VH-VL binders against Vacuolar sorting protein 39 (VPS39). Designs and how they scored, part 47

Target 1, 267 residues: Vacuolar sorting protein 39 (VPS39), of Arabidopsis thaliana (Mouse-ear cress) (q8l5y0r16to282)
Amino acid sequence: PARIDAVESYGSKLFAGCYDGSLRIYSPPESSASDPSELHQETYVLEKTVAGFSKKPIVAMEVLASRELLLSLSESIAFHGLPNLETVAVITKAKGANAYSWDDRRGFLCFSRQKRVCVFKHDGGGGFVEVRDYGVPDTVKSISWCGENICLGIKKEYVILNTANGTLSEVFPSGRVAPPLVISLPSGELILGKENIGVFVDQNGKLLQTERICWSEAPTSIVIQNPYAIALLPRRVEVRLLRSPYPLIQTIVLQNIRRLVKSNNAV
Key: E = the ipSAE of ESMFold2; O = the ipSAE of OpenDDE; V2 = 0.75 times the mean of E and O plus 0.25 times the DockQ between their complexes.

## First folded at step 20 (VH-VL; framework fv_benmelstobart)

Design u6 (from t1 with light chain Y91W; at its last look DockQ between E and O 0.01; V2 from the best seeds 0.00; counts 0 for: pae O 9.5 > 2, placed apart)
Fold by OpenDDE, look of step 20:
Structure u6 (fold): chain C 267 residues (1-267), chain A 122 residues (1-122), chain B 107 residues (1-107)
Amino acid sequence: as target 1 above (267 residues)
Amino acid sequence: QITLKESGPTLVKPTQTLTLTCTVSGFSLSDYYVHWIRQPPGKALEWLGVIWSGGSTRYNAAFMSRLTITKDNSKNQVVLTMNNMDPVDTATYYCARDYYDWPGVYYYFDYWGQGTLVTVSS
Amino acid sequence: DIQMTQSPSSLSASVGDRVTITCKASQDIDNYVAWYQQKPGKAPKLLIYDASNLQTGVPDRFSGSGYGTDFTFTISSLQPEDIATYFCQQWDDLPLTFGQGTKLEIK
């Protein structure tokens, strides 16, 4: 069986991006399909395999429900119509991209490729328009919209990229133990990872709180499901309350987990 | 080695459409902006338009109604189409690559094609 | 459109002379000016960018200065191979615009 590198939820269905470039679509049993909000211990069934969905491994996907699009990150960034999965657009400049962030409100895509950050705007139809192209001092490891600006995690530090003038402002050093991690909060604030600690900052990189959210280990990803922050750790998932003092709510031991996906009040 | 080369007809009749192709080498069109610039004989340079790496275009308003710039990244080609040519459009046409340096893209040109003289005459 | 008024239109100087060309922008364009050298039958060659930065590989006898509306291009010691037409260009706003050019000849 092909290795699954990406997962995303679309309605009651699960999309699995595979290393072989195929997309597998799983559906719940018929009895549970009517209410995707209900938690069931039923096994999802493979409904369809789309072979050749991508030429290279699918490393990330995101459903843009408001636009009926599926974003896929592989060789490049591509957009596919939902539910038919026809390719609507390919961002050719995103070839080699390693990270991206979608602003659903404004319809903006930013992505990084090595030491470049690019911004594209959805035109409301099937197209995207390039609007910005920035160079940055180092390879981008993490990227997220923060208001009209872009927060970047680079090798040694977090920086805010001012999209209006292209200036970079340093936030703080990211540490040496774990790759930078930038998480956007629904409030517009950001959580920036420093090892096993999450630091809260505003859109300008200003520290908002003195308190920190502390994980048992450095998380590889964090999903926000208010009022909870859900972190993927090497061998487990930690659920913490996203309110001071950010207590641990639950630990779920999971083996070989690669992705967390938020969907319909579930992860 | 970075190169740009313009190709197309060197003679166009009035009211006809000019189609020029800029073939590039040594870099990818998905990474760089390419501009079209023309120069009438013995006159100043005139910027016509640009196609961004992502495919977006910007045109000189003076030519917007009759100018189109497209590209095929896979073929390393940028195409200029200009309608309703007039003898006043007689010029050497250049394609040029946009200079890029941190932190961004700059609208000056570090590499040029050799240019192609297009004469509009009956 | 931003107008770039270049002067003089033509210039004759002797080898070794200091040559100065000026370009005036119709509005403040900060340092968004480039200078090109164009030899007969050839494409323009970038010499100066951002008003004062020397392009890689360009002899240091070439220089540029200015900020705002007034810009200058200088050849500190004119050489025979410098016979060409020189152009300034602004890239502060679209459309990009060039100066009228200065034809430089050697006496």
Scores: ipSAE 0.007, ipTM 0.513, lowest interface PAE 9.5, mean pLDDT 91
Fold by ESMFold2, look of step 20:
Structure u6 (fold): chain C 267 residues (1-267), chain A 122 residues (1-122), chain B 107 residues (1-107)
Amino acid sequence: as target 1 above (267 residues)
Amino acid sequence: QITLKESGPTLVKPTQTLTLTCTVSGFSLSDYYVHWIRQPPGKALEWLGVIWSGGSTRYNAAFMSRLTITKDNSKNQVVLTMNNMDPVDTATYYCARDYYDWPGVYYYFDYWGQGTLVTVSS
Amino acid sequence: DIQMTQSPSSLSASVGDRVTITCKASQDIDNYVAWYQQKPGKAPKLLIYDASNLQTGVPDRFSGSGYGTDFTFTISSLQPEDIATYFCQQWDDLPLTFGQGTKLEIK
């Protein structure tokens, strides 16, 4: 079975982008009889599988709610209308990009490709215009806007790229096991991954608070949908409240079959 | 006062299963990683594995097939289970706390248990 | 796995001497090295982290340096209580690995 590499939410629904190129859509729990995907009460229910949503694996996605668009990263970066999923735009220069970040306030897109970070601006009507590109010393593993600058996870470290002059400033080392993961908060601050721990920092990489968000496993992706943080883990999705102590609200078990075996830890 | 203490059998017969308990005090297992490390007599330390604050584990591949680390946060206990013991597994077994400071964990150890010598022989 | 090769395996020195121990990694590990002191029959004690940073409560006669693959641990003026085995540990990648140790004796 295909592994799940990307998760997003739209209204009450959750979207899961799969390695095989399918898009899976989950809906809130119902009183209906148990579904095959449920391993406990109150889990999200699989509503739809869109086979062949992308020819290549879906590695990242984002709902742009203010524009009713779904942004996806597969072979390139594409925009689709919601709820019908019609193609609106494709950023052809982002072919081969491995990560991106969208700044909805300014209409800015940044993405990484190999040892490059590129910035595009929405033209105000007709498309996207390249603003700048930067060389970086290694492959970018994670990328997010932080104010007008860009936070990067490179190798096993976090750095901030100053978009005005292209310089890199060190923040701190990431985890030894999990690759770096940079997540933007609606407030403009960041969550930086360090194994299963999420560290809160301001736009300059300075400690924002002492409290940490602690996942059961190292997330591969996190989506912020106020008031929730939604993390993709190897075998499931965890939903936590974005308020200290970040309690676990829901677990959604996802298919990644190596055996049809009931898990003792699913409940 | 931060402490870790290993407890369990000091003598195990070949093929039997070793179970050691690390009881911790002065810190929360929901915040810290705990590791198991052993030292055969007169030899270098060998890292066995770690249990993360969230409960997931990572093991040294050399021991992965017979090693399990679990914990109970409410009891302040981390448990090592190692199957199919052999005389070469004779060692002092330590639990140790991962160093934790801003911004998080580091994978070196600021507090160790006293260690418990486990001898594997008939 | 990252191998840590430590030299020498044993060392004899007089009180007041400068003692130097080296540790070489099988690959570039930046500064992700810790140094420990282990007295006979006791658990290791952390002395140095991040290759050169002194752990709280450790006397300043202990120091470390290095970056990349070559690391050095130094006792600037050996004291009688420094009789122990010293070893390095890398933490760049799992599994965590340790040097074989240097047994330090006073002649």
Scores: ipSAE 0.546, ipTM 0.789, lowest interface PAE 2.3, mean pLDDT 84
ESMFold2 (binder alone), look of step 20: mean pLDDT 92; pTM 0.940

Design u7 (from t1 with light chain L96Y; at its last look DockQ between E and O 0.70; V2 from the best seeds 0.00; counts 0 for: pae O 2.03 > 2)
Fold by ESMFold2, look of step 20:
Structure u7 (fold): chain C 267 residues (1-267), chain A 122 residues (1-122), chain B 107 residues (1-107)
Amino acid sequence: as target 1 above (267 residues)
Amino acid sequence: QITLKESGPTLVKPTQTLTLTCTVSGFSLSDYYVHWIRQPPGKALEWLGVIWSGGSTRYNAAFMSRLTITKDNSKNQVVLTMNNMDPVDTATYYCARDYYDWPGVYYYFDYWGQGTLVTVSS
Amino acid sequence: DIQMTQSPSSLSASVGDRVTITCKASQDIDNYVAWYQQKPGKAPKLLIYDASNLQTGVPDRFSGSGYGTDFTFTISSLQPEDIATYFCQQYDDLPYTFGQGTKLEIK
């Protein structure tokens, strides 16, 4: 029924951000009389629909578990308290933002809007304060923190934005076909997309290792769920071990949200 | 040693299907891109298409309706299939490896096969 | 399609001469240009990438320059072994395209 544009998990529950602006909350079935000797396929059940959660489609969400917050990207960037989903803050300057990155260790948010990159800091309560605003030469297509600096995919290149002085350092060109894709590892190091390959670099954009992850197609997004890297491809999801030689563990053909849940219990 | 070698028929008739095989050695098709490029006699080289390390393909739009590139990583083979050949398709056909230097994927070519002349004539 | 207009189509020069070959792109392609050498009966050989970077193992007498639409390939002091056809390639946008080549001969 409802088109789902963003998903995130919180505890045992699954949050689904819908095109109509509603937020749907799914939970595992209430305790079932399953025999340990039997294999069952578990399906999540709709627990609650929060109508009018946002006026525009929810295009991205992130649970900030250490802070009991849900970050949502829709018309702007908003923060909601968990578990009740009360709006705690709205970053009004982020209206029209197309990409963001959250640094949980420092409580820093960066986002891109048009030809700008802005940095906000969580003050420890429900408030956020602007820290920096930088001009960049073109629309940012992908963004991620790398240490205290920011890696950007702009046009067909990767660059590091030095947050202290606003200078850009070149890393290497991205692919000619697929747009740039920057993925942060828990270590603070990066995977940079170049067509169907993922290239590992350190926090300065320098060679970390010569081995690369090779997907069957150029991913539109990658999530890291250690020890796995999970890539969304045009028609499927590929799951690979995040350890050389990065073997393919599973391929999941995308059908609908319910079928995806049944086919991939790790998503 | 890195090598690429084209093999297949040197003469085909108009409307027939051309199949060429590029046999590679010294590198893994699971890690590298391979391209097909041709040169009609006395004319500029023409890029036909590429097969990515992961198996996906991209083609020159001028040939896309009749061109297929496939590969078998375990056999070290990349195969070009071009349907409905015409005398204007007479050319030397090359396979070439995408340039290798970290991080890879450059769309220019460090190793080429020797090429095979394919004549399309009635 | 991006057209690469290469000139001259042929060139004769003496050993020790400075040789210059040009390619003009039909649109701005930054520095996404490579140069190749092809000797008769042999596979093409990459010499220059990104307009000016010398491929490993290529002698220093070869060089390239340019940005935008105008690109130049130079042999600073022609050697007997440099007899070949040379051609440029753009890789900014699909389909990737080549200059028609310059046949270089020694007088």
Scores: ipSAE 0.599, ipTM 0.808, lowest interface PAE 1.7, mean pLDDT 86
Fold by OpenDDE, look of step 20:
Structure u7 (fold): chain C 267 residues (1-267), chain A 122 residues (1-122), chain B 107 residues (1-107)
Amino acid sequence: as target 1 above (267 residues)
Amino acid sequence: QITLKESGPTLVKPTQTLTLTCTVSGFSLSDYYVHWIRQPPGKALEWLGVIWSGGSTRYNAAFMSRLTITKDNSKNQVVLTMNNMDPVDTATYYCARDYYDWPGVYYYFDYWGQGTLVTVSS
Amino acid sequence: DIQMTQSPSSLSASVGDRVTITCKASQDIDNYVAWYQQKPGKAPKLLIYDASNLQTGVPDRFSGSGYGTDFTFTISSLQPEDIATYFCQQYDDLPYTFGQGTKLEIK
């Protein structure tokens, strides 16, 4: 079986980016579409395989529904039209990028490449225009828009990059065991990971509360599906209520899970 | 008042399993990391492992095969189990609390138990 | 593993003397170093964290410095109650490791 490194949802379909550069499209069974009011155990079937979708492994994907585009991170950052999946744009400067964040409201893409953070803006058509290029002191491990600013996990610290002037402000030191993790909340706030702890901050890096989300283990990823925060742990998924005191709602023991993605009313 | 206290056997025979309990007071195990550290007589400190607030553990690779750390938050207890004890494992064993300053989890130790000397001998 | 090489192993000084202990890390560990005081028969006590920050309640005669690989612990004016073994610790990476210790005695 092909190794899947990235997953994304588009409508009722699932996109699977594979290590071999192929994109697999899965569809739900036809019977499931007839009664949306009932919970069904659905078995998705492979509908299509797009071979050679990328030359390198697809490490991340994101559907930009408002623009009918699929963003893919592989050798570079590319945009593909939906549903036809034709390549619309390739950000050549993003070659070697390791992380990105999309601001759907403003149509901004930021990505990190080594010790650089670049910002591109969607021109409303099929093009992107570079608007900023910042140098940062260390390799960026995590990146996310936070308002008009950008939150970065750099080496062992979280910092806020002021996009207006390029200045960095320190938020707090990250953990030593788990890599930096920056999660955007629908409210505009961020959750910053510190080992098994999630810390809430605003767009300026200010701590919003003294309570934290405490996971059983350091999560590799967190998906927000209000009112829940869903964390992927090494051997299980934890669902916690995204409300104080952030109680554990459910634990799902899973083996060999690598990716967590949210869709309409599902994860 | 914050306290940690180690308890368990002070004498273990070779090949037997050591079980030590760290009872804490003044703080919740659901909020803090607790470490185990040992010190052979007249020698340096050696970090053994840690149990996180969420229950996950990390071990020194040198002991991973024979070391287990668990906890019961409701009992305020952390338990260290080390298998196949050898005279070389003779040491004072400490449990220690990870330093805390919101929101930070740090990896140095602000509160220690008094330690318990465990002698491995036939 | 990161090695912390501490020196000297033992030191004798007079009351009022300036005492310096060094710790060298086997790799760059930024400022992730703590220093402990251990009196005979007692558990270690945290004195310094992040290489140079004094722990609350610790006398200001104790200090630390360094960044990268070379770290220094200093007692500006040695007091009789400072008789102890001192240890450095790195917390840059697992496993956390300690220096060999410096046994400090007063003449």
Scores: ipSAE 0.294, ipTM 0.749, lowest interface PAE 2.0, mean pLDDT 92
ESMFold2 (binder alone), look of step 20: mean pLDDT 90; pTM 0.918

## First folded at step 21 (VH-VL; framework fv_benmelstobart)

Design v1 (from t3 with heavy chain S31N; at its last look DockQ between E and O 0.01; V2 from the best seeds 0.00; counts 0 for: pae O 14.6 > 2, placed apart)
Fold by OpenDDE, look of step 21:
Structure v1 (fold): chain C 267 residues (1-267), chain A 122 residues (1-122), chain B 107 residues (1-107)
Amino acid sequence: as target 1 above (267 residues)
Amino acid sequence: QITLKESGPTLVKPTQTLTLTCTVSGFSLSNYYVHWIRQPPGKALEWLGVIWSGGSTRYNAAFMSRLTITKDNSKNQVVLTMNNMDPVDTATYYCARDYYDWPGVYYYFDYWGQGTLVTVSS
Amino acid sequence: DIQMTQSPSSLSASVGDRVTITCKASQDIDNYVAWYQQKPGKAPKLLIYDASNLQTGVPDRFSGSGYGTDFTFTISSLQPEDIATYFCQQYDDLPLTFGQGTKLEIK
């Protein structure tokens, strides 16, 4: 079977983006699909393998529910209609993009490509318009909207990109253990990874006092499911309460896990 | 033995609705996709639509406004409904099973019904 | 929609001949092509999938090749039972589309 490199959820279904460019769709039993609010331990079954979904490995996917779109990151950034999965748009300038962030409220996409950060806006009609193009000092490892600005993990530091004037403001070094990791919180705040620590900053990159969340190891990704922060560690998942002092709630030992996905109050 | 069989009227008047039933055996509709394909006499095959194992459907945009595909897993039946039939819709209608090769299900067809010729004429 | 332009529309060959049918896609569809054989009054039969994979039970005189936009279906040695119309089909994207077909006759 093809390697799965991306996972996303839509309704009761799971989308698995594969290295071979195929999209695998998994479905629960019909009985469970009718009430997503119920917690059931059910076995998902592969319903469909969509061949040729992408010509390159699917690196990431994101369901934009408010717009009935699926965002996929592969050779480029593409948008697909839900539930039919027809390609609606391809951001040609995003060819070679390695990271992106979607602002659902404003309908903005930012992505990094090499040492460039580009901003596109959804026009509401299935199209996208380029609105900004910035140069940055180094390859972007992580990217996230922070208000009207963009938080970037570049090399070993975090910076805020002012979208109005293109200026960069240094936030702090990201450390050496793990690549930069920028996570947006529903509150508008950000968690910036520094080794095994998540540092809380506001939209301007200002440290929020001494608030920090400590993981057992440096996480590769963090999913926010209020009131919990769920971190993917090398060999396990840690669930911590997203409230000071951010206590450990649960550890789930998992092997060969690469992605965490939030869906229907589940991860 | 895997079989698909189309059934329904072979003569439809213009503007009327065509209803065809595909009865399957040897496999469960809950596990397979079933497609409808038609072929006008002496012409090429034309894909109409598909119903997924989970019940979702996709249609050829050319027919989307007047085509509906449903199924009853318990009856092993897939139903095609096409409204506002026209003589141009005269064709042999096929139901076909989506190819399955674990873990993949693809948009080509390993088993077909024998087809049913539907003539649209006043 | 992806167009599959199939050629020739018809051909006549002798038993034992090598027969080649081509199908050109309007865009790059990788190897997502199937070939079918349809005998008169019968449903199509799958012969080739993924451009070059022979369906189980199909004689090895049938083969397919191609990647991208140009695809070829070949019968290495035509047999009397091969009289049929052959179709290519793409499954790279919806709607699924077929070639116009090639009616093969024996001289």
Scores: ipSAE 0.000, ipTM 0.488, lowest interface PAE 14.6, mean pLDDT 90
Fold by ESMFold2, look of step 21:
Structure v1 (fold): chain C 267 residues (1-267), chain A 122 residues (1-122), chain B 107 residues (1-107)
Amino acid sequence: as target 1 above (267 residues)
Amino acid sequence: QITLKESGPTLVKPTQTLTLTCTVSGFSLSNYYVHWIRQPPGKALEWLGVIWSGGSTRYNAAFMSRLTITKDNSKNQVVLTMNNMDPVDTATYYCARDYYDWPGVYYYFDYWGQGTLVTVSS
Amino acid sequence: DIQMTQSPSSLSASVGDRVTITCKASQDIDNYVAWYQQKPGKAPKLLIYDASNLQTGVPDRFSGSGYGTDFTFTISSLQPEDIATYFCQQYDDLPLTFGQGTKLEIK
């Protein structure tokens, strides 16, 4: 009966971060059968529940596969060793952080809390070192690395924070209904949300292309899994191909993973 | 050449349902927002609602219990349905396109239909 | 809802006069204001967006200014063809709202 707020994959497994602070691990059933003819073999099953994984709801997770770490956002930002989930580091200054972005190439973490944006660097071991701390004019609604700089959605505007000097460059206004949403592409360019559309800009916030990705509703989050963009909408998930004209590939109904659904109406 | 044209009845009786069609040309409804705005005689414009490019709608709360906006992208049509009409709903009804230039989605309007006067009376 | 209070409700001026119309928003709306001209029996025509930017094809005698809550629309030298009603509109938040209009007459 737990609300799932974050999902991430690691190898063949799925991790589900829950509102109650538990981490649920799902895996495919054993595939020792001669053929994948059994329908139950095509569904994931709950392998493990880590009760008390965090004291507060897990609102975001990211597997850092090249570093064998799981990043979790709850009360603060924590890093856990994989596969055993031992806590390796807790970023104490990130207590109360509402958003983060990880740059895997450089081992840089940025996060927002209050009216601050902070940057930490992974030192190659289990530790993180504070690099920079910047003031911003309002609380950050969305944050993502864009090259060595940081794109922020604040108030109803998109800006780029120059990490060398802390200055902000305006890009364009966000939507009037949906809060700003900044998404980095693997290429380093950005998608900036404007209601139900995604606008493509380069790392300097300049028009990259005139074509836009159009969702059925305004996404609350988007994950890029090349060649797909995966958007969380109020009642569902939409998957679109990241090539013009960005066709809808599938729609996924939002429910608890199989063992978590406890309702007479869930038939 | 971008055009919008409202069509439908010019006279309805109280309690009846109004249906207006906005036929568009020169742009794709799959990429642009279309709004409905009305103007009672001698009064300020009133925003009724919008249909987003993806089909989601937002309505002015003052009308949302009676108001439905739908569209058919392949027919280039946006349809306003307003239930339970009252004489105070007498107005010129416009459809309008959200401003075009990049990045889009501005919530002000560069192209308007001609408007259609709808009179609500017994 | 954001209220747009426009003044004056009407005015008369001579050809060549400078005309000023104001709108006040009930809250800070940055520069998210548009101004429209509406001739009798016609749809509004966009003149100004983002408080101060001229729409393409609009004569440069029209201008706008303001940020926050107080906005001004100006016709620098009134022409006979400028007889119309002028409206402001905010687009900071939904529902979109309009000023009540200023009816401009030539003496």
Scores: ipSAE 0.608, ipTM 0.826, lowest interface PAE 1.9, mean pLDDT 86
ESMFold2 (binder alone), look of step 21: mean pLDDT 91; pTM 0.935

